# VHH binders against Putative lipid kinase MamU (mamU), part 26

Target 1, 297 residues: Putative lipid kinase MamU (mamU), of Paramagnetospirillum magneticum (q2w8p4)
Amino acid sequence: MRIAAIINERAGTVACLSPPVVAARLSAIWTSLGHQAHVTLAEGKDMGRAIRKACRDPAVHAVIIGGGDGSLSRSLKHVVGSGKSLGVLPLGTMNYVARQFGVPFDLDRAAVALADAVPTPTDLGRVNDRFFLIRACLGAFPEFIRSRDEARRKGGSFLDGALAGLTGLARGHRLIEAELIGPDVQARIATSFFMVSNNMCRDSDPFQLERERMDGATLGVYIGQGAGPFSLMDLGLQVAMGRWASNEALIRGSLPWLEIRTRQRKPLVSIDGEVEKMEAPFRFDILPGVLPMLVPK
Key: E = the ipSAE of ESMFold2; O = the ipSAE of OpenDDE; V2 = 0.75 times the mean of E and O plus 0.25 times the DockQ between their complexes.

## First folded at step 17 (VHH)

Design c1 (from y0 with F100W; framework vhh_podentamig1; at its last look DockQ between E and O 0.83; V2 from the best seeds 0.66)
Fold by ESMFold2, look of step 17:
Order: sequence, then structure tokens, then C-alpha cells
Structure c1 (fold): chain B 297 residues (1-297), chain A 122 residues (1-122)
Amino acid sequence: as target 1 above (297 residues)
Amino acid sequence: EVQLVESGGGLVQPGRSLTLSCAASGFTFSWYAMGWYRQAPGKQRELVAAIWGKSTYYADSVKGRFTISRDNAKNSIYLQMNSLRPEDTALYYCARGKTWDTLSGSYEFDYWGQGTQVTVSS
């Protein structure tokens, strides 16, 4: 197939191995496997331009993005509707998307696995104008993710990351007052956080960002009602120990869409690890099978 | 199909305690607000208590005496009724929420069980 690969030259793995060396290795691997490959090194805003150009090129079959989850998240708008398959190389720090799809973390093995992959229709989440592959969060959960990811970035273990995330949750914060509107729900509530995931998380560990499947055509909706530092800490601990399903302070649902109308006009939102302010209300949708993802066998 | 099955009713003397249970099936239990209604003979049904996650609501007539709880693992809610009075005599219904506002304590329900009778008399 004809591959356009866009590699974030600022990604940690790329910097360690030298960007031209990474590009040459990828090109050599894919050519040896019978593909035509064009590898572009880019950074910052040049990533978006290169990805958009590849998605508009009628000769290109697959677009492979190399970088962290932030580079991928920002690029989804160019890929959806382009007719191209999307592959991801785990060249960033946490690589949640690559983990979800089982892409090997070794560069050479990842390149081979993606070349051997067949496009697989994959669901995509959307909040307002922004797509997400993994999740979108409001409230205390963005702080948990940021704290956990920071600890893991510094070489911490899974437990170290979980403890750092719990520390972030234990800090005081305001409850979110919000109205929920869905196909079988209308409610007004106050809560500590919302997490809306692309498909349902595995029962044992929603904070590990693994999904049971990526083609279930549903949003996972998770709502926490911890009101103070102790109750938030207890909830976070039970989640870390895999007992979140029995915690009555954590509410979960499976829905094809949901609207969240927060009292705050422009709260902080985390989308696939990227934090930004976004104007309420928030309309979440699941888009079944819209993304032909290169999933390793 | 939504099913709500109440149990635990009976005849008790004033001042005693009773625990009602409701087993739920046919829907994603933890997502919904749940509640207990009661209906005395010749009277309209009234909301006694409601719960969504950890948020609870109690009617003034039972506050301090009744406690609602839920167990998501068992798909069940409970109503612990202490210091029972003759005016608590009613058919008690388990209900699933349709619309709820935990900030104002306003709840609306759309599914009910068949009820369990509680009779408080000497």
C-alpha cells in the first residue's frame, strides 16, 4: 500500500534515535515489505499541515502518525472522512492509543506490525467539534490523569503513577453543577468529575484507559460523587485496586450520546490527554466504525 | 424488561424497625436514581426517599427515621425504617428514576414494582 508517515521529530523516542535515522529505518522496513512509503519529519503546526496534505492526496492509502497522544488527538479531524486508514507509532511518552490497539513499543516491531495490519473499522468519540479516541474528562479527573502521567514520565511504576493520581484527586476542588440530557435521562446534579470514554472501559481498571472493545458503538460514561478529599481519595483507591464497580460513589452508564450543560461556561476539559478550555454545553456522540484503524493482528 | 421486586414488608408494632429490599433487573442499575414510594389506603402515592449515587433525599415525614441505601453489586436498594408509627402504614413501592435533580431534591419516576405492605399497629 502507499504509506504517508508523519513523524513528530520532537517526540522522545525520535530524539533519542535521531530523526533522520528513524525516518530511514521506517522507510527501509516498509519498502522491504512491499509498500511505497514517504516519511515526513515535522513538528508543531507543521504536523497538522503534513497530515492534512497526506489525507488529501488521492495516491495515499494509509496515514501513519508517529508521536505522542497529543499529536494524534489533534490530527483526527484531518483523517475522519478522508478515506485513509490510520496507523499510530508509539513514539511519545505514554502512548495510550498505541497501547489500546496493541501496537508494539519497539520501533521496528511496530513498523512491521502496522504494515501487516488490515484496516479495521473503529468507533470514534466526539465532543462538540473535537474527536477523541480514548476519552474526554471534566473536573477532578483531568488532574488525576496529569499527576499520574507526570509520575510515569519520571520513571515511576504503575503503582507510583496511581498514587500520584490519587494525590491529585485529594486536593480540594469545586463540585461541578451540571445538567445531563440523554436518550433516557434528564438530571441535574453536582459531581466531582465526568469521564466519557470511547466504548466501555474494562471492568477492572478504567483509569488504565483500556477498552473492552472499540466497536461497541457506545460511550462509556463515568461520574464521580466524591465531595471532599477523603471521599475522593477512597474512590481513587478503590479504582486503583480494581473495585470501582462496587463503589456507589461512582456512577456508570452506556449511552449513544449525552449532553452535559455545566454551570461554568468554559471549564477545563481533558481530551485524550490534551487539556484545554471548552465552551459548554458539551454534546458527546459515538461515531460507529468511522475510523479505519490499522490494528495489528 | 425493567423489573422491580420489593420484599421485607410485614406487621410490626409502633416504635419498631423494618427493612425493605428491592431487587432490580433489566437495566443498567447504577446509572439511575432509585426511590421508595408509599401509598396508604385512600391516599395518593408519595415519595418517601430517593438515591442517586451517594446523593439522598428524604420526605420530611420520615427524615431521621428512614435510611435509603443501595448495593450496585446486588442491583438492590434498601429502606431501613426505624421508629415506625401507625401513619407509616402503607404499600411501599420501589421505583426507577426518569428525571432527577439532586440539587433541589426533585425526582420523577417511571417504573414501579407491585409493592410490599407495611402495617404498623398494636
Scores: ipSAE 0.588, ipTM 0.827, lowest interface PAE 1.4, mean pLDDT 83
Fold by OpenDDE, look of step 17:
Structure c1 (fold): chain B 297 residues (1-297), chain A 122 residues (1-122)
Amino acid sequence: as target 1 above (297 residues)
Amino acid sequence: EVQLVESGGGLVQPGRSLTLSCAASGFTFSWYAMGWYRQAPGKQRELVAAIWGKSTYYADSVKGRFTISRDNAKNSIYLQMNSLRPEDTALYYCARGKTWDTLSGSYEFDYWGQGTQVTVSS
């Protein structure tokens, strides 16, 4: 198998270990296992270019991405329909993705596991023209992420980022007024928390956003009640406590599609961890089995 | 198939309390608003109370006396009726909400149960 690996140079683990060292190690592992591997180090917008290039290479069988949630989401469009399998290394903020697909957290083990992984048809969520593998969020969460990431870019620790995120929420809590249109349901709501997930999240572990399955051909929709910062904090606490499933303040549903019409024309949206402004309305749907993901045996 | 099954109705004296229950099935319970309707003899069906998440609505005639609640784990809603009056006598229906406008207070329901009779009489 020919592997094209694209590694984010700024991913936390990569940055600490030296990107060239990481690249060499990954290449060596895959080569030792009888594969041909090309590892590309990239950052920012170059990640997408590298992924695109890999997906267009007829000699490449698998594209493995390490680091950067945003890079992944934006690049999904290149993978879909390319005939390439997608693998995810547990680097940076993509650990939760790796976890979802059973990829070990240890880099070496991950590399080995991915090399022997089985391409598994996986659902993709879509919002307008954007694919998402994990989730898209509206409301306060994008603000949280933005603030968090900003703090981390400045050299802050994970905790620093988290605190910054919380502070950001407090300062810029965004109430979203939206009309929801779905199968046999219509609602107008005001909320600070709106999440659409690729398939339903497990009730037991909201922090990990793990799914029971990624081939259920459904969207998970989660709406938090409460517009105030205190409500968000409470919800966050409950989520942290693993009580989110039983929380009456959380409206959850499984839908094949959903349209969200926001009062704001271009609200802040988080797509697989990347924050951007996107123009309303938001049309969500699920594409069953369109992404072959490398799932370790 | 959407199913709504009411229970808890009966004959009570004025001033007493009664709790109605509705068990729902056939849909993602947490996603939908739920409500209670009632229809008295010779009168039109009227919305008594509704709930979506923690958001609630009450008709003016029952405000302060009735409490609607939900248990998502049990796919159930409840109507606690306190200080019952003869005018509360009606067939009470559980209903699933199709449209819920929390901003304007507009509600539309698409499914109803068979109802449970509540009779308040001395």
Scores: ipSAE 0.626, ipTM 0.823, lowest interface PAE 0.9, mean pLDDT 88
ESMFold2 (binder alone), look of step 17: mean pLDDT 80; pTM 0.795

Design c2 (framework vhh_vobarilizumab_d1; at its last look DockQ between E and O 0.05; V2 from the best seeds 0.00; counts 0 for: pae E 15.2 > 2, placed apart)
Fold by OpenDDE, look of step 17:
Structure c2 (fold): chain B 297 residues (1-297), chain A 123 residues (1-123)
Amino acid sequence: as target 1 above (297 residues)
Amino acid sequence: EVQLVESGGGLVQPGGSLRLSCAASGFTFSWYAMAWYRQAPGKGRELVAGIWGKGSTYYADSVKGRFTISRDNAKNTLYLQMNSLRPEDTAVYYCARGKTFDTLSGSYEFDYWGQGTLVTVSS
């Protein structure tokens, strides 16, 4: 197959290595396996351009994104409907997507695995016009993520990031007041934690946010109970420890679609780990099997 | 299809205990507030207890301290533990699903009901 690989030069793993060396290695591996591969190094806005170009190239069969979950998430708008298969190189911090699809974290192994991977129809979540592959969050969690990532960018350890996140929560308690509208439910809620996931997350390992399946055609919805600072801190700690799914304070459910009308017009939202302001209302739905993902055998 | 099926009703002596169950199906149970209502002969239906999420509860004054509402989301089941039962507790007990709940105002509307289970407290 013809592979177009776009590698985020700022990705953590790449930063530890020479980007050109990484590119050369990837190219060599794929070529040795009988594939034609073009590897592009890019950053920032150039990533999107490169991805778009690859997705529009009729000769390209697969687009492989090297980066974090955020980079991958931002690529979805280009890949969906393009006819291209999407692969992910886990070059970010958390790499939830790679983990979900069983992509090795080792670069060489990942490259080999992706070369022999099978395009697998995968559900895609959507919030308004934004696709997400893992999860979207409202409330305090975006702030937690922001603070965490900031600490990590500064060279902090995972624990440092977690602590920074908790500190961030303490500084900026964000309660979301919203009206929820679903197929057969209407509710007004006040919560510090609201998450919508692409399919339901496994309860056994909430830290990894693993799904039993990515083709269940459902959204997972998680709502935190309690808006107090102590509850938020506890929740944050649990999230940091990967125990959020086991939290008894969480209401969990599945829906095919959900509309969230927040009191705030433009709250912070985390989409696949990227934090941004998005204008309410939030319309969530699931798109079954719209994304062909390269899943290692 | 939303279904609520009550069970556990029966005849008990004053001072006795009974545990009611409501099996829910056809909807995401954990999303909804649930409640127990009762209707005594010749009286209107009254709210006995409500539960929201995993922990918030409401009790009518007449049952406070004696009844406990709980839920098992994994089993999609609502419970009502009734202790220290009195003759005036005799009624058909209904399980209800909350269509709308407001965590801010504490207001709730219920849209689905079970068929009920009869509880008779008599010496």
Scores: ipSAE 0.005, ipTM 0.256, lowest interface PAE 10.3, mean pLDDT 83
Fold by ESMFold2, look of step 17:
Structure c2 (fold): chain B 297 residues (1-297), chain A 123 residues (1-123)
Amino acid sequence: as target 1 above (297 residues)
Amino acid sequence: EVQLVESGGGLVQPGGSLRLSCAASGFTFSWYAMAWYRQAPGKGRELVAGIWGKGSTYYADSVKGRFTISRDNAKNTLYLQMNSLRPEDTAVYYCARGKTFDTLSGSYEFDYWGQGTLVTVSS
């Protein structure tokens, strides 16, 4: 197949292995398997430009993005509607998308697996004008992510990032006050945690890495019940360690669309792990099958 | 053992006020949404007001501006202040604990109910 691979040279794994080494290794593997491949190293705005160029190139069949989930998330707008298949390499820290689709974490094995993959129609979530492949969150989780990323950006270890994230959760324990509106849903709520996922998370657990499926044409909606400052700190620790309390503090649902009208006009939102301020209200919906993902056999 | 015990009902003239209380025990009160329902003679139960653990509230249109739901998490007590009472407010009022969010109805499912306290607006 004709592959355009765009590799974020600032992604953790790429930086550790040397970007030119990564590019040469990928090119060698795909060429040895009979594919035509062009590997581009990029960062920042150059990532988006390279991806857009590849998506507009009629000779390209597949676009493979190497980096963390944030790099992928920012690129979805270029791939949707392009006619290209999308592949992901697990070159970031968390690599949730690679985990979801069973892409091996070893670089060489990942490259081989994607070369033999079949395009699989995959749903895409949307909030207002933004796409998300994994999830969008409000409340304490965006503050955790922001604090963790700031610590990592300043050169801290993964443990320093986790500790900074826990500090951010303490600052973000304020309740979100909002109105929820859906197909047969109306509620006024206060919550410390609100997440919308692309399809339902496995076993309805929003902190597991995988979704039940990526073609169910539904949003997963997860709403935390407030439990006081002590319980909020306990929730924050469980979130940081990848665990969820078994005390029924979480409300969950499956919906084709949802609107949330927060009291705060421009709260922090996390979109596929990237934190930003977005203007309320938030209209979520699902776009069934719009993204042909390369899924290993 | 989860217990919800309502009190404060009684007979009151139109335009009067009452304050209902619900004493909760056997669970961590602050973790749960709580609600007041009412059931008039010959009618089904109606959600009157709800309150989440940290204070956000919901009111039925029929009681907005007249009723106030509140909670004291330190005392494990739910309250309903009812002002400007009307004969149509006559009902048995029930305290309920929320369990889950029902996406089909937009309502919380409630798993424990009190015995109710009668409010009569007349005379």
Scores: ipSAE 0.000, ipTM 0.125, lowest interface PAE 15.2, mean pLDDT 76
ESMFold2 (binder alone), look of step 17: mean pLDDT 80; pTM 0.818

Design c3 (framework vhh_7yz9_2; at its last look DockQ between E and O 0.36; V2 from the best seeds 0.00; counts 0 for: pae E 13.5 > 2, unsure alone 64.9 < 65)
Fold by OpenDDE, look of step 17:
Structure c3 (fold): chain B 297 residues (1-297), chain A 123 residues (1-123)
Amino acid sequence: as target 1 above (297 residues)
Amino acid sequence: QWQLVESGGGLVQAGGSLRLSCTASGFTFSWYAMGWYRQTAGNEREWVAFIWGKGSTYYADSVKGRFTISRDNAKNTVYLQMNSLKPEDTAVYYCARGKTFDTLSGSYEFDYWGQGTPVTVSS
């Protein structure tokens, strides 16, 4: 196949290595396996451009993105409907997508695995005009992530990030008051934690946010209980430790679509780990099988 | 059309146990919190318990430790296991669907209820 690989030069793993060396290595691996591969190094806004270009190239069969989950998420709009298969190199921090699809974390192994991977129809979540592959969050969690990431960008350790995240929980986007509207649901809630996931997450391993399947054509909905300072701190700690999903205080459900009408006009939203302000209301739905993902055998 | 049908009520001696069931239809059961409230002959209504999701439960102080609310989403059924029953627990018990839930305060407003099932606890 013809592979277009777009590698984020600023991705953690890549940053530790020479980006050109990484690119050359990837290219060599794929070429040795009988593929035609073009590797592009990019950063920031150039990532999107490069991905878009690749997705529009009729000669390209697969687009492989090396970066974080957030950058990947932002690029989904280019991939969906393009006819291209999407592969992910786990070059970010959390790499939920790579984990979900069983992509090795070792670069060489990942490259090899992706070369032999099978395009697999995968569901996509959508919130308003944004696709998400893993999850979207409202409430305190976006703030946590924002603060965490900021600390890490400044060279902080994982622990530093976690602590920064906890501190961030004290900031203004802690409570979400909203009306929920579903197929036959109408409810009002107040919560500090609201998550919508692409398909239901496994309860057993909350850290990895793994799904049993990515083709269940459903959204997972998770609502936290308790918004007090102590509860938030506890939640934050659990999140930092990757145990948030095991929190008994979470209400869980599944829906094909959900509209959330928040009192806040433009709250912080986390989309696949990337935080942004998004204007309410939030319309969530699931798009079954719209993304062909390269899933290693 | 929404429907809630309670069952399991009856006469029991003090210290005894009863299990109430409520079967729901007409809505996505798993998405709603479900609860029980009871009304005494004196027309005093009090919430007893409610459950939302897979395990989040809330109880009135008067029944804490004695009553357990649970649900089976596959069966669209909510249960109230009542142990160590007291004469004071004598009431008509109603199953109710939740409408508004405040996760901060733990308060819930219900918007629909069943016909009720009577529970009588004798001394």
Scores: ipSAE 0.015, ipTM 0.317, lowest interface PAE 7.6, mean pLDDT 83
Fold by ESMFold2, look of step 17:
Structure c3 (fold): chain B 297 residues (1-297), chain A 123 residues (1-123)
Amino acid sequence: as target 1 above (297 residues)
Amino acid sequence: QWQLVESGGGLVQAGGSLRLSCTASGFTFSWYAMGWYRQTAGNEREWVAFIWGKGSTYYADSVKGRFTISRDNAKNTVYLQMNSLKPEDTAVYYCARGKTFDTLSGSYEFDYWGQGTPVTVSS
């Protein structure tokens, strides 16, 4: 098949192995397997331009994006409706999408696996004009990430960032006050944590972000029941450790769409790990089967 | 229009068993916690058990070890298996829906009940 691969040269794995070396290895592997492959190194705005160009090229069959979950999330707007299959290489830190679809973490094995993969229709989440493959969050999680990133930007270690995120939750959190409107729901809520996932998360740990399936045509909706600052510290600590408390801490639901109208006009939102201010209200939809993902056998 | 319809009540000897069912309609069942309450004449409703949408269960001390609450989200139904019944379990049993979205007050309450199904345990 004709592969266009766009590799984020700033991704941790790529930087560690040298971007030109990564590009050469991927090109060599795919060519040896009989594919026509073009590998582009890019960053920032150039990532979007390269992906859009590949998606508009009628000769291209598959677009493979190398980077972390944030690089993938930003690319979804170019891939949806393009007719191309989407593959992901696990070149970031968390690589939740690669985990979900069983892409090997070893670079060479991942490249081989994607070359043999078949397109599989995959659901996509949408909040207003933004797509997400993993989830969107309001409340404690975006605040934690912002505080952590600020500490790390000032030269702090990973642990310093994690501690700053947790202390930020304890010192300055505010409840999300909002109206919820859905097919069978009309309610006012106040909560410290609100997450919408693309399909339902597995029971054992919703913060591992693995979903039971990616073709269930549903949003997963998760609303925190704890409002105290110490409950938020426990939630933040479990998230920082990659663990989750029992489902008693969250109310879980499955819905085809949901609207949330926050009291704040532009609260912090995390979309697939990327934090920004986003204007309320938020309309969430599930888009069944719109994304043909390359899924390894 | 929301509905909760209980069934399975009746007359049973002490030491016997009954299984209550409650079928829900008009709302997204899996979103809500569901519970059972009971009431004797002239008394307040007493909490018996409840179950979160994903299956965590809680029981009143008076029924712990004897009653089991469960749910089938595909059938929009919550069940109460009542074993080793005692005459003091005699009551009207009500199915109830939890008020999942009201966290502004810091309390969690039930906002809708069925009509009840009577259970009588004879000695």
Scores: ipSAE 0.000, ipTM 0.170, lowest interface PAE 13.5, mean pLDDT 77
ESMFold2 (binder alone), look of step 17: mean pLDDT 78; pTM 0.785

Design c4 (from y0 with T28L; framework vhh_podentamig1; at its last look DockQ between E and O 0.81; V2 from the best seeds 0.71)
Fold by OpenDDE, look of step 17:
Structure c4 (fold): chain B 297 residues (1-297), chain A 122 residues (1-122)
Amino acid sequence: as target 1 above (297 residues)
Amino acid sequence: EVQLVESGGGLVQPGRSLTLSCAASGFLFSWYAMGWYRQAPGKQRELVAAIWGKSTYYADSVKGRFTISRDNAKNSIYLQMNSLRPEDTALYYCARGKTFDTLSGSYEFDYWGQGTQVTVSS
């Protein structure tokens, strides 16, 4: 097959290595396995452009992405319906995605595995006109991510980012007042934690939000109860302890669709780790099997 | 199919305590608000208590005496009734919430169990 790989030059692993070296190595691996591979190094907004280009190339069979979460989410629209299969390398923050689909964390092994992977129809979440592969969040989490990322951009360590995120939560506590409309439920709530996931997350994996399956044709909806920083801290602790699923303060749902009407017109939203302001209301649905993902054998 | 099965009702003397249980099935329990209704003879059914996550509601008549709780692992809700009074005599129903406003305390329910009888008498 012909592989178009788009690698984020700023991805953690790639950044530690010479991006050209990484590119060459990946290309060599795929070529040695009988594939034609073109590796593009990109960063930031160029990632999306590169992905789009790859998806529009009739000669390309698979698009393999290595890099940040934001680029992936925004580029999903190009992949869907393109006829291309999507592969994810375990680079940077996308490790959790790689894990979800059984891609090895070792780059070389990942490359090999993806080369022999089977395109597998995968559900895709949607919020309004945006696709998400993993999750969309409202409330405090987007703020956390924003603060974290800001610190990292300034050259902060992982810990610095985490601390910045926590500080951001404390300073910028965002309570979301929202009306929820689902198939069998209507609710009005105020919460600092709102997550909609592509399929249900495993109860035992609070950190990685791994799913049992990605073809269940359902959205996972998670709502934290409690307003204020203390509630968030408690929830965070519970999550850290792996008890989030059993926490009575966490409301869990499995829904084919959900509409969220927020009091705020344009709240901060996190989509697959990328933070942006989106205009309410938020209409969530699940698109079954619309994304062919490369799943290692 | 949504099923709600109440248990724990009985005859008790005034001032005593009783705990009702409701076992739910047929839906994702953690997602829905749950509640207890009661209907006394000759009276309308009334909401006694409701719970969604940790958010609770109590009717004024039972506030301070009754406690609603849930166990998501068991798909169950409970109503601890303390300091029971003769006026608490009623058929108690478990109910699943359809519409609930946690900000205003407004709850609407769409499914009910068969009920469990609570009789408070000397």
Scores: ipSAE 0.693, ipTM 0.856, lowest interface PAE 0.8, mean pLDDT 88
Fold by ESMFold2, look of step 17:
Structure c4 (fold): chain B 297 residues (1-297), chain A 122 residues (1-122)
Amino acid sequence: as target 1 above (297 residues)
Amino acid sequence: EVQLVESGGGLVQPGRSLTLSCAASGFLFSWYAMGWYRQAPGKQRELVAAIWGKSTYYADSVKGRFTISRDNAKNSIYLQMNSLRPEDTALYYCARGKTFDTLSGSYEFDYWGQGTQVTVSS
């Protein structure tokens, strides 16, 4: 097939390995497997331009993106509706998307696996005019994720990551007053965070961001009412013990859409690992099956 | 598909205690508000307690005597009723709701169980 690969040259793995070396390896692998491949190195807004160009090229069958989850997320608007299959290489730091779809973390094995992968219709989350593959978060949840991931990169255990995340929340968290409007809710609440995921998270640990499935046509909605250090520590402990689904401080829901109206007008939102300002209200919905993902066999 | 099954009702003497339970199924339990209503003979139905997450509400008539609790692992809520009075005699209903305001303590419910009878008499 004709592959257009766009590689973020600033992504962690790519920067550590020379970008031209990465591009040459990918080209060599795909050519040896009988594919016609064009590998483009890009960064910043050039990523989006290269991806758009590939999606508009009628000769291209698959677009493979190598980089962090945030770069991928910002480019989804070009892939949706293009008729192209989307593949993801684990070349960023966290690689949550690659993990979700079982893409091998070894670069060579990943390239082989994606070249022979089966296009699989995959749901896509949306908040206002922004797509997401993994999740969108409001409140202190972005800080929890950042602190957990930092501890894990330093060689910490799963429990060390959870504890680091909780200390990050304690550093500056405030309760959020919000109105919720959806098919199964009309409410006013105060909460420490919202997490809205593309499909439901697995029961084991919502903070690992793994999904039960990516074709369930639903948002996962997670609301933390465990304000304060001890309440958040209890949540973290129960997650570490594998009991998060029954935790009384964590509310979980499954809905095809949800509107969140915060008192803050333009709070920070974390979308697939990138933080940006976004004007309230936040209108979430699920787009069933709109994204043909290359899933390894 | 939504089912709410109450149990734990019965005949009890004034001043004693009773625990009601409600087993829920057919929905993601933690998402919804849950509550207990009662209807006494010749009286209007009234909300006695409600819970969403860790937020609770109690009617003035039962405040300090009744405690609502929630066990998400068992998809169940409970009503611990202490210091029971003859005025507490009623049919007690478990309820589920999607419209609520935890800041003001306002709750509306959309599903009810069949009820369990509590009778407090000498």
Scores: ipSAE 0.669, ipTM 0.855, lowest interface PAE 0.9, mean pLDDT 83
ESMFold2 (binder alone), look of step 17: mean pLDDT 80; pTM 0.808

